# Ledger of designs, part 124: VH-VL binders against q9h9l3

Target 1, 176 residues: q9h9l3
Amino acid sequence: PRKMVAIDCEMVGTGPKGHVSSLARCSIVNYNGDVLYDEYILPPCHIVDYRTRWSGIRKQHMVNATPFKIARGQILKILTGKIVVGHAIHNDFKALQYFHPKSLTRDTSHIPPLNRKADCPENATMSLKHLTKKLLNRDIQVGKSGHSSVEDAQATMELYKLVEVEWEEHLARNPP
Below, E stands for the ipSAE of ESMFold2; O stands for the ipSAE of OpenDDE; V2 stands for 0.75 times the mean of E and O plus 0.25 times the DockQ between their complexes.

## First folded at step 7 (VH-VL)

Design v83 (framework fv_fezakinumab)
Fold by ESMFold2-Fast, scan of step 7:
Structure v83 (fold): chain C 176 residues (1-176), chain A 123 residues (1-123), chain B 111 residues (1-111)
Amino acid sequence: as target 1 above (176 residues)
Amino acid sequence: QVQLVQSGAEVKKPGASVKVSCKASGYTFTSYYMHWVRQAPGQGLEWVGWINPYSGDTFYAQKFRGRVTMTRDTSISTAYMELSRLRSDDTAVYYCARSGTYYYDSGSRFDPWGRGTLVTVSS
Amino acid sequence: QAVLTQPPSVSGAPGQRVTISCTGSSSDIGSGYDVHWYQQLPGTAPKLLIYDNSNRPSGVPDRFSGSKSGTSASLAITGLQAEDEADYYCQSYDSSLEGWVFGGGTQLTVL
């Protein structure tokens, strides 16, 4: 069987007016929620906006951060050949400049049975915070000091586990 | 209505540079990657690289690194590919083609394609 | 050389079925990356024919179908017509090259 991991990335704003999202932290956990990777990452471009309220990234985190090219290589070695779970995961893959196979990707923002369990419209995009509170009775992303990508990756894996059997059966019948 | 319009044919001498343009219309230019693909006369398709028009980020196939530069101008929704130090075996039709930025957003498929720009390198 | 392997030519008579194979490796099709197919009529740009292994764009007749298994994909054309005479290219993504890869192309001749 293929191994499964969950990922969550934090991005900072680079480029004109800070509109470009550049990778600044990545956390990867295994099926049981154990941390496989968690590093601050130095973007190759000047950081215009730390987006600290959401990212939790501050200038001090950049001092000994892993350069993007090196971090990307490490991350891709962990992700390659595995089922990767994330929430709105296309944003993480874009920041990594990485194309993971659709057949091995699980996006908890696009799983209709998960929304159904949360009493939400099946095709709506619900936030990780909302789904975690509704289905796991747990508050994540608390306060204004930024999110923990480790906490978010762990919550994402736990959410996927709630629908894993049903969704894997659906994907076997309806290959992407 | 989504359309990619490329610049006209070019004839260059070995050692020269060529810059091909691709003007996009009918969609949000910055929401899709732009790819460049070439085809030598009577031969197959060869991927050159991509540019993300939003960020300006580029990625080039190993064969072309050091000789190709991709740029864009968002004010006129136009992407450019410049190939330097031209050789006779660079003679080809150069296509631009659109793809999504991730598989389930718009797909990784190339659609639409420009009509192609013939670049002839001869002495 | 092309990264994905296609037969250089296939032929059939009107009304027949032809199949065009596309063979990759563990770093592309074998890694689960989707396969797309393009039709190129003489003197024209390639046109998307099949995407994400088996899906048809609007306007492509259901005579064209795609499939994928293991490290290979195939394009099937049923009810072959003279207008199907063209070059056909498969395409995928290769993780080791970090780029898009094409098959060498297959020239379809309608007898």
Scores: ipSAE 0.520, ipTM 0.845, lowest interface PAE 2.3, mean pLDDT 91

Design v84 (framework fv_fezakinumab; at its last look DockQ between E and O 0.77; V2 from the best seeds 0.00; counts 0 for: pae O 7.8 > 2)
Fold by ESMFold2, look of step 8:
Structure v84 (fold): chain C 176 residues (1-176), chain A 123 residues (1-123), chain B 111 residues (1-111)
Amino acid sequence: as target 1 above (176 residues)
Amino acid sequence: QVQLVQSGAEVKKPGASVKVSCKASGYTFTSYYMHWVRQAPGQGLEWVGWINPYSGDTFYAQKFRGRVTMTRDTSISTAYMELSRLRSDDTAVYYCARSGTYYYDSGSRFDPWGRGTLVTVSS
Amino acid sequence: QAVLTQPPSVSGAPGQRVTISCTGSSSDIGLGYDVHWYQQLPGTAPKLLIYDNSNRPSGVPDRFSGSKSGTSASLAITGLQAEDEADYYCQSYDSSLEGWVFGGGTQLTVL
């Protein structure tokens, strides 16, 4: 079977008024939750808003951060050929400026069986924090010091495992 | 409704530069990548590169790195491609084409295309 | 030159069915990237014909269809009409080149 990884990214604000989301941290874990990649990443554009309360990114993290072009190359080598799991993963791929094949992409924010297990409306977009609390009995993203992309990637993989058999069978019958 | 209007044909000498424009209308210019694709006479399509009009980020196919520059002016929704140190084998029709930036907005397909700009390089 | 391989030409009589193949590699179609098809009428720009392997944009007749399997894709045209005479290109993404790639094009002649 194809290998599976989970990804989570943290973004900072660049561009006019800090409205563009640019990659500043990326974490990738394997099926067992082991960390394969975890780096702070220096955006190629001026950072207007670190968004620290949510991103956890501070100026000191950027001092030795890996330049975006190099980090992107490293990340894409890990993702290529794998099933990639994420939560609202379109934001991560947009920040990477990358198209992963649809048939190899799994988005825990858009899996009806997962919402059903959480006793949520099947077509609702549920937060990672909410799903993790309801289905894994864990609190993530606690406090106001920002999110941990390692913690979030690990939670995302655990959530996917809850529906993996059902959802993989569904996708085999209904290719995206 | 969605349209890409390109600048007119150009005739150049070897060693010169050419700058082709592509004006977008009918959609939010900064929400989609703009690509450039060329087609030599009687030949197939060859991808040159893309620009993200919002950030100005670019990516060029290896063959064109060092000779191509892609820019844009967001105030007039216009993308530009400049090719320098022209050779006779750069004679081609140069197209602009739009793609999405991720799976949910229009993906990796090119739609629409400009009508093309013929660039002729001869001595 | 062309990364994806297409036959240089195909022909068929009006009303017949033709297929156009598009063969890639393990780094593009075989890795799972979608295939798109473009029709280029003589003297015009390419126009999107099929996207995401098998979807038709609004205005494309259902006699055009696409499929993908393994490292290859196929465009089928049924009920051939004179106006179908054009060049047809397949397109995908290639991870080893980190770029968009096209087939060499197929010239369809309607007899």
Scores: ipSAE 0.251, ipTM 0.753, lowest interface PAE 5.1, mean pLDDT 90
Fold by ESMFold2-Fast, scan of step 7:
Structure v84 (fold): chain C 176 residues (1-176), chain A 123 residues (1-123), chain B 111 residues (1-111)
Amino acid sequence: as target 1 above (176 residues)
Amino acid sequence: QVQLVQSGAEVKKPGASVKVSCKASGYTFTSYYMHWVRQAPGQGLEWVGWINPYSGDTFYAQKFRGRVTMTRDTSISTAYMELSRLRSDDTAVYYCARSGTYYYDSGSRFDPWGRGTLVTVSS
Amino acid sequence: QAVLTQPPSVSGAPGQRVTISCTGSSSDIGLGYDVHWYQQLPGTAPKLLIYDNSNRPSGVPDRFSGSKSGTSASLAITGLQAEDEADYYCQSYDSSLEGWVFGGGTQLTVL
């Protein structure tokens, strides 16, 4: 029995033509949805594209943002040894340059029982917005001015809780 | 057919630098990490570091920081490892090996491996 | 020194069963990271033998099996054959080092 948290990150574009995704915000919530961490993070490389329509990041958020190396250390201290829930979570771990154990990772974009409850094909990859609307009757990521990583992390934890008992039993019988 | 082809054996003097190449074929070069692992004669395997061929990002084991540089050329699907300020105890076979790029340990296994490049450091 | 601990050698007779242990710590195997095993025949590169604790790549006989419990992993070889003489290495990821780590290797002798 390990503690559980949910994570969602926002990325901006760095590198040639803004093609590299660099961490610019991270939110982590506990099992009950309380915020454990929520900081704007300054990438070590020049930001070429804020991707504001999706990330919600603007230049003003980079003023006094926590430098990447320091933020990463803080985040990893929270994640290490815990079950970490996310949606398409490999993207968040990639932005953190962090390798979390597969056995302690829960990706709500790849949980067949969750798709089944949403009347979706079990093997399809569904968006967080779609699953949240279908299963929690809540609209997230509204508008075109960016997402809230806190809102996304909270929704992700609530979605996981709908299938937690069934999925943990499945994983105990069928280790990843 | 997935294959990693490494450059030939090198003999270097102490204090010199060596650059080893690893040419990938049979898969999308930028979709997998490339690792470097060395093995001194009669000794075990020691991980040196990785490069993400897509971004050019690198990460090196603490022991090699300041002496190793990993690069790649996506136009010829080739990864490079350069080790500077060579010492006699750097004498080893240097392997490249492929792993997945997912940032949880799924795909963290090394497969395939190159055949190795012997680097001998002697006067 | 190697981060993961393996016995330096094991031996067995043809047809027997041998096991090779791999002991880690709370920062690698004990933290939940998968264990992979490699076979290295003399003069060759290592070859993936077992991945993700207990899975076999195509072409690896079912005589080879892996398991993991707590901070340790084990490679079992049943029906031992002369061609199994090789060095065997376990591998995992270590969170404190933020890198891949290997066992010191076990030399298997078939007597």
Scores: ipSAE 0.731, ipTM 0.887, lowest interface PAE 1.2, mean pLDDT 92
Fold by OpenDDE, look of step 8:
Structure v84 (fold): chain C 176 residues (1-176), chain A 123 residues (1-123), chain B 111 residues (1-111)
Amino acid sequence: as target 1 above (176 residues)
Amino acid sequence: QVQLVQSGAEVKKPGASVKVSCKASGYTFTSYYMHWVRQAPGQGLEWVGWINPYSGDTFYAQKFRGRVTMTRDTSISTAYMELSRLRSDDTAVYYCARSGTYYYDSGSRFDPWGRGTLVTVSS
Amino acid sequence: QAVLTQPPSVSGAPGQRVTISCTGSSSDIGLGYDVHWYQQLPGTAPKLLIYDNSNRPSGVPDRFSGSKSGTSASLAITGLQAEDEADYYCQSYDSSLEGWVFGGGTQLTVL
């Protein structure tokens, strides 16, 4: 079996009216929750909206942030060949401008058995915060300081581990 | 109707630069990546790189880094590929081709293609 | 030179079935990246023929089919017609190169 990592990214707003989501932080943890990567990232475009309330990103974090091109290379090296777990992970991959194989992607926002375990509708998109509280009895994304991408990545991995066996068997029978 | 209209054929000397254009129509220019692929006479297809027309971000194949520059003008939905320090083995038909911005959303397939621009490098 | 390997040429008579192979590696097809196929008629630009391993765009007849297994992909053409004479290219993504890669191309001749 391939190694597994979990990823969570924080984005800031760039482009016209800040509507473009640009990568500003990326955290990657291994199967055990150990941090493999956690860096502030400098977008190639001017930041219009830091989205601090949600992203936790402030202007000071960008002073020594890793340029996007460099960070992207570092992140891709970690992700290559691995099963990548994330929540609503399409946003992370989009921000990374990276194409990870569908067969190696696990999105905890679209795993029916996980929702079922949380007594949620199987076809509903539940938040990471809700699932974490319901299934792990843990509060994440609390306070006014924004999200912790490390914390979110760890929670995502732990959630997936709850349904890993069942879901991997399902995927083996039904490849994406 | 989605179309990619490319600039005309070019003839250049070794050491010179060439800039090929690709005008997009029939879709939202900034919602799709633009790729460049070249084909030497009688040879296969070779990927050169891509540009995100919205952000202007680019990524080039290793072979062309340092010599290729991809840009775009969103006001006229046009992508450009400039290749410098030309040599004879750069002689090829250069195609622009559209793809999605995400792998799961037509990100990895190219459709449609421009008709190509022949660039000839000869002394 | 080409990252993906195709036979240089294949041939068949009208009405026959032909198959074009595309062999990759563990860093592209074998990693799980999808394979796409393009048809290039003489003197024209490539046209998308098969996408995401086995899907046909609108306008592509069902006599064209694609499959993928392991590190390889295959394009099958049944009921071969004269108009199918062209070059065919497979395409995928290579993680080691961080870019798209093509096969060397296969020239299909209809006898």
Scores: ipSAE 0.021, ipTM 0.615, lowest interface PAE 7.8, mean pLDDT 91
ESMFold2 (binder alone), look of step 8: mean pLDDT 92; pTM 0.942

Design v85 (framework fv_fezakinumab)
Fold by ESMFold2-Fast, scan of step 7:
Structure v85 (fold): chain C 176 residues (1-176), chain A 123 residues (1-123), chain B 111 residues (1-111)
Amino acid sequence: as target 1 above (176 residues)
Amino acid sequence: QVQLVQSGAEVKKPGASVKVSCKASGYTFTSYYMHWVRQAPGQGLEWVGWINPYSGDTFYAQKFRGRVTMTRDTSISTAYMELSRLRSDDTAVYYCARSGTYYYDSGSRFDPWGRGTLVTVSS
Amino acid sequence: QAVLTQPPSVSGAPGQRVTISCTGSSSDIGVGYDVHWYQQLPGTAPKLLIYDNSNRPSGVPDRFSGSKSGTSASLAITGLQAEDEADYYCQSYDSSLEGWVFGGGTQLTVL
């Protein structure tokens, strides 16, 4: 649990037809779910598609947003040397242009014991919303106004805590 | 089969620029990072930088910032590395190499590699 | 100089075992980044030999193995053959440099 954080990022569409995913918000919570970082982030490229239905990002959030280079530096200082928990976390790391060590990465979309507890096939990739509802009896990502990256990061940490002992023992015996 | 085919050898004078190409085939060009690595005669491997062919985003090693530019053309699955203001110590074989964008996408390993392009800088 | 430290050379006789070390720091191998190994035969491009510390690509014989501990990694070659004569490079990612880093290379001579 010490030196463990959970992350969730929101992306907006940039580039041709808004097909490129660029970081627009990042939330990081500690083991207990306390917020360590939560900032709107200004992409260096023109935003074509806010993807508001999923991201919750609107033009108003960009007015005082932290520039990408500065935000990335702040985020990497928090993540470096820590166990980082996320859901489909490769998308967050891609948006950050960041390579976190595999041995310190915990992806709740790829933890077989977690799927087993949710009565799902161990090799399936289940959504954060589904796992949270099944295992924590909590509804997240509700409505059409976009997701809360704080809520998602907190849910992700709580999901990991359900399998932490079992999974850490597995990783110690079977290093990635 | 996955292949990276590089352009032919170049001879340049100090102060000139060189543009090396790397044509990818046998996989989805935009799903992997393309790296450039150089090797001076009798020396070791030195990483230059990467380009994300999907977005066009680049990241360069500190030593090369201001002199290197990486680009791509997705219509022909080709990546380019241009190095400007050439010096004699830029003489090297320049390789392109593919990596995943994260561990789940073939990870950080470089595979395959192009055969290399010899760039000779001499007066 | 190279960021990761390898011995410049190693030698062995056919059938023997050799090991090649790769030493990093707390910002690369020490913080947990995986180590990959490449074999470079004279006049050729590097070829992936070992990835993610200890995994072999298809076609690499099991006499090649890798390991990692603390800030260091090792490549072990058993049953040495003449065709193993090559340069070997370790590679990792360094968080402080935010880039890929290589060892200086080790020339293996099969006596």
Scores: ipSAE 0.525, ipTM 0.839, lowest interface PAE 2.2, mean pLDDT 90

Design v86 (framework fv_fezakinumab)
Fold by ESMFold2-Fast, scan of step 7:
Structure v86 (fold): chain C 176 residues (1-176), chain A 123 residues (1-123), chain B 111 residues (1-111)
Amino acid sequence: as target 1 above (176 residues)
Amino acid sequence: QVQLVQSGAEVKKPGASVKVSCKASGYTFTSYYMHWVRQAPGQGLEWVGWINPYSGDTFYAQKFRGRVTMTRDTSISTAYMELSRLRSDDTAVYYCARSGTYYYDSGSRFDPWGRGTLVTVSS
Amino acid sequence: QAVLTQPPSVSGAPGQRVTISCTGSSSDIDAGYDVHWYQQLPGTAPKLLIYDNSNRPSGVPDRFSGSKSGTSASLAITGLQAEDEADYYCQSYDSSLEGWVFGGGTQLTVL
């Protein structure tokens, strides 16, 4: 079987008025929730807005951060050939400027059985925080210090495990 | 109607630079990647790179890194590809083509294509 | 040099079936990336014919079909017509090159 990992990225605002989302941290965990990668990443453009309330990124994290080009290469080596789990994972892939195969991608924001277990409409896009609270009875993304991408990646993997057997069977019958 | 209109043919000497334009209409310019693909006379298609018109981010095929620069002007919905230090084997039709920005949004397929711009590099 | 392998030419008579193969590697087609097909009539830009392995854009006749298995994809054309005479290119994404890759192209001749 193919190995499975979960990813979560944090983005900061670059470009005019800080409207562009640029990668500033990436965390990758294995199936058991052990950290495989967790680095602060320096965008190639000037950071206008750290978005600290949500990203947890501060200016000090950029001092020894890995340059984007180098970090991207490291991350892609980990993701290549693996089943990658994420929440609204298209945002992470956009920030990485990366196309992962659809057949090896699992997006916990678009898994109808997962929403069903949470008593949510099957085709709605629910936040990671909401699904984690409903299904794992755990509060994540709490307080004013910003989100932990490690915590988010771990929660995302645990959420996927709740529907893994059912969803993998569905995908085998209905390939994306 | 979604349309990509490219600039006219160019003739350049070896060592010069060329800048080809691609004007988009009929859709939200910043919602799709713009790709550049070239085709030498009688040869196949070769991908050059892409630009994200929203962010200005670019990615180039290894063969062209250091010689190609892609830019855009959102006020006129136009993408540009500049190729420097031209060689005779850069003679080709250069196409722009649209794709989605991720797989949920037609991410890997190219549709539509511009008509192409013939760039001839000769001494 | 093309990254994906296509036969340089195929031929058939009107009404026959032809198949054009596209063979990749572990970093593109066999990595799970979708295959798209383009038709290029002489003197024109390529036009999308098949996307995401087997889907047809609006306006493409159902006699054109695509499939994918393992390291290879195939374009099938049934009920061959003179107007099908063109170059056909497959395309995918290659993770080792981090970019889009094309086949070398197949020239279809209708006899």
Scores: ipSAE 0.443, ipTM 0.803, lowest interface PAE 2.8, mean pLDDT 90

Design v87 (framework fv_fezakinumab)
Fold by ESMFold2-Fast, scan of step 7:
Parts: sequence; structure tokens; C-alpha cells
Structure v87 (fold): chain C 176 residues (1-176), chain A 123 residues (1-123), chain B 111 residues (1-111)
Amino acid sequence: as target 1 above (176 residues)
Amino acid sequence: QVQLVQSGAEVKKPGASVKVSCKASGYTFTSYYMHWVRQAPGQGLEWVGWINPYSGDTFYAQKFRGRVTMTRDTSISTAYMELSRLRSDDTAVYYCARSGTYYYDSGSRFDPWGRGTLVTVSS
Amino acid sequence: QAVLTQPPSVSGAPGQRVTISCTGSSSNIGAGYDVHWYQQLPGTAPKLLIYDNSNRPSGVPDRFSGSKSGTSASLAITGLQAEDEADYYCQSYDSSLEGWVFGGGTQLTVL
């Protein structure tokens, strides 16, 4: 079996009207939930909208943030060759400008057995907060000061572990 | 109904620049990457780079960095590739091609392709 | 030089089977990236023939199939027809180059 990690990124708004999502924080945890990486990241473009209510990013976090190119190199070294778990993970990969192999990618927002366990329609896209509450009886993303990407990555790994055996068997018979 | 329509053939002298256009229709222009691929006469396909029409972000193959610039105009769903300091060995058909942005957006395959723009560089 | 290795030519008689190999490395096909195949008829743009290793777009006959194993991929064409004369290119993504890579192309001749 390949090693497995979970990732969660926080994005801020850059570009026209702040519509572009640029990487501003990344957290990566191992299978047991231990933190392998957690850094604030400075986008190369001017930040128009910190999206603080969701991202938890404030101007003060940018002062000593790791420049995007350096952070990206560090993150890719951790992800390469591993099974990477995330929730709506295409957003994280897009912000990283990174193509991870589909066969090594696990998206907890698109795993039918996971939705089934949560009594949700199999093909619906459920939020991480909802699935974590239903299946782990845990409240995440609490309050108005933004999300913890460490907390989100840990919850994402735990959610995947609930269906890991079933889903890995499914993928072995039905390669993505 | 998805179509990519490219500009017409160009003849340039060494040292000049050329700008090729690719007009998209039949889909949401900002939802897919636009790639540029070239093919010299009798040779294989060579990837030049991509642009994300939504953000304007670009990535170029190492061979072309410093000479190629990709841009887009979302108001007319058109992507552009400009190649500068042209040499005779830049003579090629230049194709635009669409791909998904990531795995969930129609994957990484190139489909459709424009019909190509022949750029001839001669003194 | 192309990053992915293909034979420069293959040939067969009508009705026969041919296979076209595409050999990569640990940074592309070996890393698990999908392989796509394109058919280029003389004087035309490439056309998607096979995507994500083995899937056929609408309108591509069952005679065309793809497979992937380890660092390599193969395109198989059964029941060869004269219309199959074309150049065939494999394509993948390379993590070390952070870009798209093509094979050098294979010219198929139907006798």
C-alpha cells in the first residue's frame, strides 16, 4: 500500500473583484492525524479579499508567510507518490497549480459510500462540516473567525478511514 | 457544437513576433484550460503551454520561457499565443486545444482542437 | 526528442491487428498519470481517440482500445481498415516537467 496524507488549503481572493482563489495557507496531516506541514503562504498577486470568515486569513498572517513558489515546492515534495485525501480537493490542487494523479486522489465530497453512511443522497456534494457532524459527531468550523485547515485536514482523514477498505476495493476493481 | 476557430496563416521574418488567436464557442470559455501545441513540418507534437482563461494564469514549457506569452479576452472568448524573436525553426502549425482544469472538469485530455495556424519564418 | 517513446512506424494488412507502444518513466506514466491517444489524418488536426487509458469518445469504433501497465501504455487496433492510415500520438502529464508530454508519433501504414 502507498502512504496516505490529507490536505486542506485556505484561499484568499485575488484578481478582478477578488474572484480568483489564491493559496494562503496549507495543512497536511498523515494517516494518524499528525501535522506534516502547516504554513501561511504569500500569494504572488495583490490580495483583494481575505475571505476571513471562511479562510481565517488576516493581513497579519501575510507578514512572515512563505512565498508561493517556495511553499509549493515543499508541499509537492510531501504529496508526490502518496495517496492524497481532501474534501472538494480539486480546489486545493487548482490553487497549488498541481496535477496529482487521479488514481492516487481521494475526494471525500465524491465518495458514494460515505454519503450513504451519512443518510445523504449518494451523488450529492455534502460539506465537510455536515459529514463530520453526521459521521464523527464532531463540530468543526465553529465560530466566525475562519476555519482551521489543520482541523479540516484531520477530519477529512478520519472521514476517509470510515470507508477506506470498501472504497479501495472498489477502486481496485473499477480504476478511476 | 464546441468549436475552436484559429486565425489565418502568417509569414514572418526572423526576429519578428507572431500572435495567433483561437476563438472558442459552444461552451463556458472560463471553465477549461486552453493549451497551445505546435508541429513542425514532418515532425511530432510539441506542447507549448496553457492559460487558465478564468484567472489569466499561464504556464509555459521550459523551452519557450522568455519568448512566449499567452493571453485571453473573456469578452470575446478568445485566447492568444504570441511568440517573439522568431527563428526559422519556429516554422510550424500552431494548434490550440481545450482541456479540463483538473480531474473533475472533463479530465486532462485535449478535446477539441483548433484546425491549426501555419506560421512560416523565412528570410 | 520526445519524452514518451513510440515506434516511428508500424504496418499491417487489412483485417489484421497492430499495437502501438508508448513508453514513459517514473515521472509520468509510472507516477500514475493517465494516457491519452490522438489520431492525426494527413493534413488535419489531431483528434482524440482514447482518453484516460482505455476510454473511447463517442464515435470511435470498438476496434480501437487502450491499456496501461507500469511505465508503459499501448494502443491496439483490430480489423485494420485503409481509413486507419494516420499518425498516432500518446500523451501524458510529467510531474518533473510540470507539463504535458507527447510521444514522438507512430505512422501506421495499411498495406
Scores: ipSAE 0.546, ipTM 0.850, lowest interface PAE 2.2, mean pLDDT 91

Design v88 (framework fv_fezakinumab)
Fold by ESMFold2-Fast, scan of step 7:
Structure v88 (fold): chain C 176 residues (1-176), chain A 123 residues (1-123), chain B 111 residues (1-111)
Amino acid sequence: as target 1 above (176 residues)
Amino acid sequence: QVQLVQSGAEVKKPGASVKVSCKASGYTFTSYYMHWVRQAPGQGLEWVGWINPYSGDTFYAQKFRGRVTMTRDTSISTAYMELSRLRSDDTAVYYCARSGTYYYDSGSRFDPWGRGTLVTVSS
Amino acid sequence: QAVLTQPPSVSGAPGQRVTISCTGSSSDIGADYDVHWYQQLPGTAPKLLIYDNSNRPSGVPDRFSGSKSGTSASLAITGLQAEDEADYYCQSYDSSLEGWVFGGGTQLTVL
């Protein structure tokens, strides 16, 4: 089968009133949850709002952070040709300014069988934290220090594995 | 009704700049990428670049980097493409075209297209 | 030069079938990016004909169909009609160029 990775990105606020989401960290894990990439990334624009409560990003992380253009090149080399799993992954791809093929993209926020296993409405968008607690009995995104993109990417891969066989068969019969 | 309306034909001398506009209507302007594509007389289609009207982010084909600038004005749902240091081989019809902006529309089609703006560069 | 390769011309008689090929590389069609097809009538803007390899927009007759295999895609037109006389362009995304790429275009003549 094709190699599979999971991605999770952290964004900070740039632009007017900090409303633009700019990439500030990216974590990528392989099928077994081993870290392939985890770097702090320096946005090309001035950071207005670190969004630390959610992102875990602080000014100290920007010192010696990898510039966006370099980090993006590294990340895209890892993602290209692979099945990429994420949660609300469109936000990560937007922050990367990247077009990944639809047939190779898996979004755990939009997989009806996964919601069904969690006793949630199939068409609802459930948070990664909720699905992970319900299906894996694991608490993620704990505390006030912000989220760990490594932890989130690992949880996302484990969630996808719960429905992988069923969902891949569905996609083969109903191509995206 | 989704429409893209472009500015009128331009005639320019070599070395000048041209700015073409594309006014969108019938949809949420900031929800889709805007692309620019050109076509020289009797030739094929050539992609110039895109702008994300929400963020203002742009990406240009390597051939045009340093000469093209894409902007937008969200208050009037209008995208702009400015091409500088014009050469005779920049003579072409310049089209704007809409595409999707996220993974559900990754690899998405261009639809609709504007009717095109003829830019003629001659001495 | 165009990134995707199409034959420069194709011709057929009314009622016949024609096929237009579109050949890419490992960084575009071979990387599983979707292929779209556009029809351009003389003096007009391109119009979407086929999207995501094989899907038709509303209003496009079923005699137009698309397929994709490996690094190549094909547009098939059955039951040729005079109104089909146009230029046809394939399009995909190229990961190495990080941009949209087009074929050189195929001029269809209906004799």
Scores: ipSAE 0.487, ipTM 0.824, lowest interface PAE 2.5, mean pLDDT 90

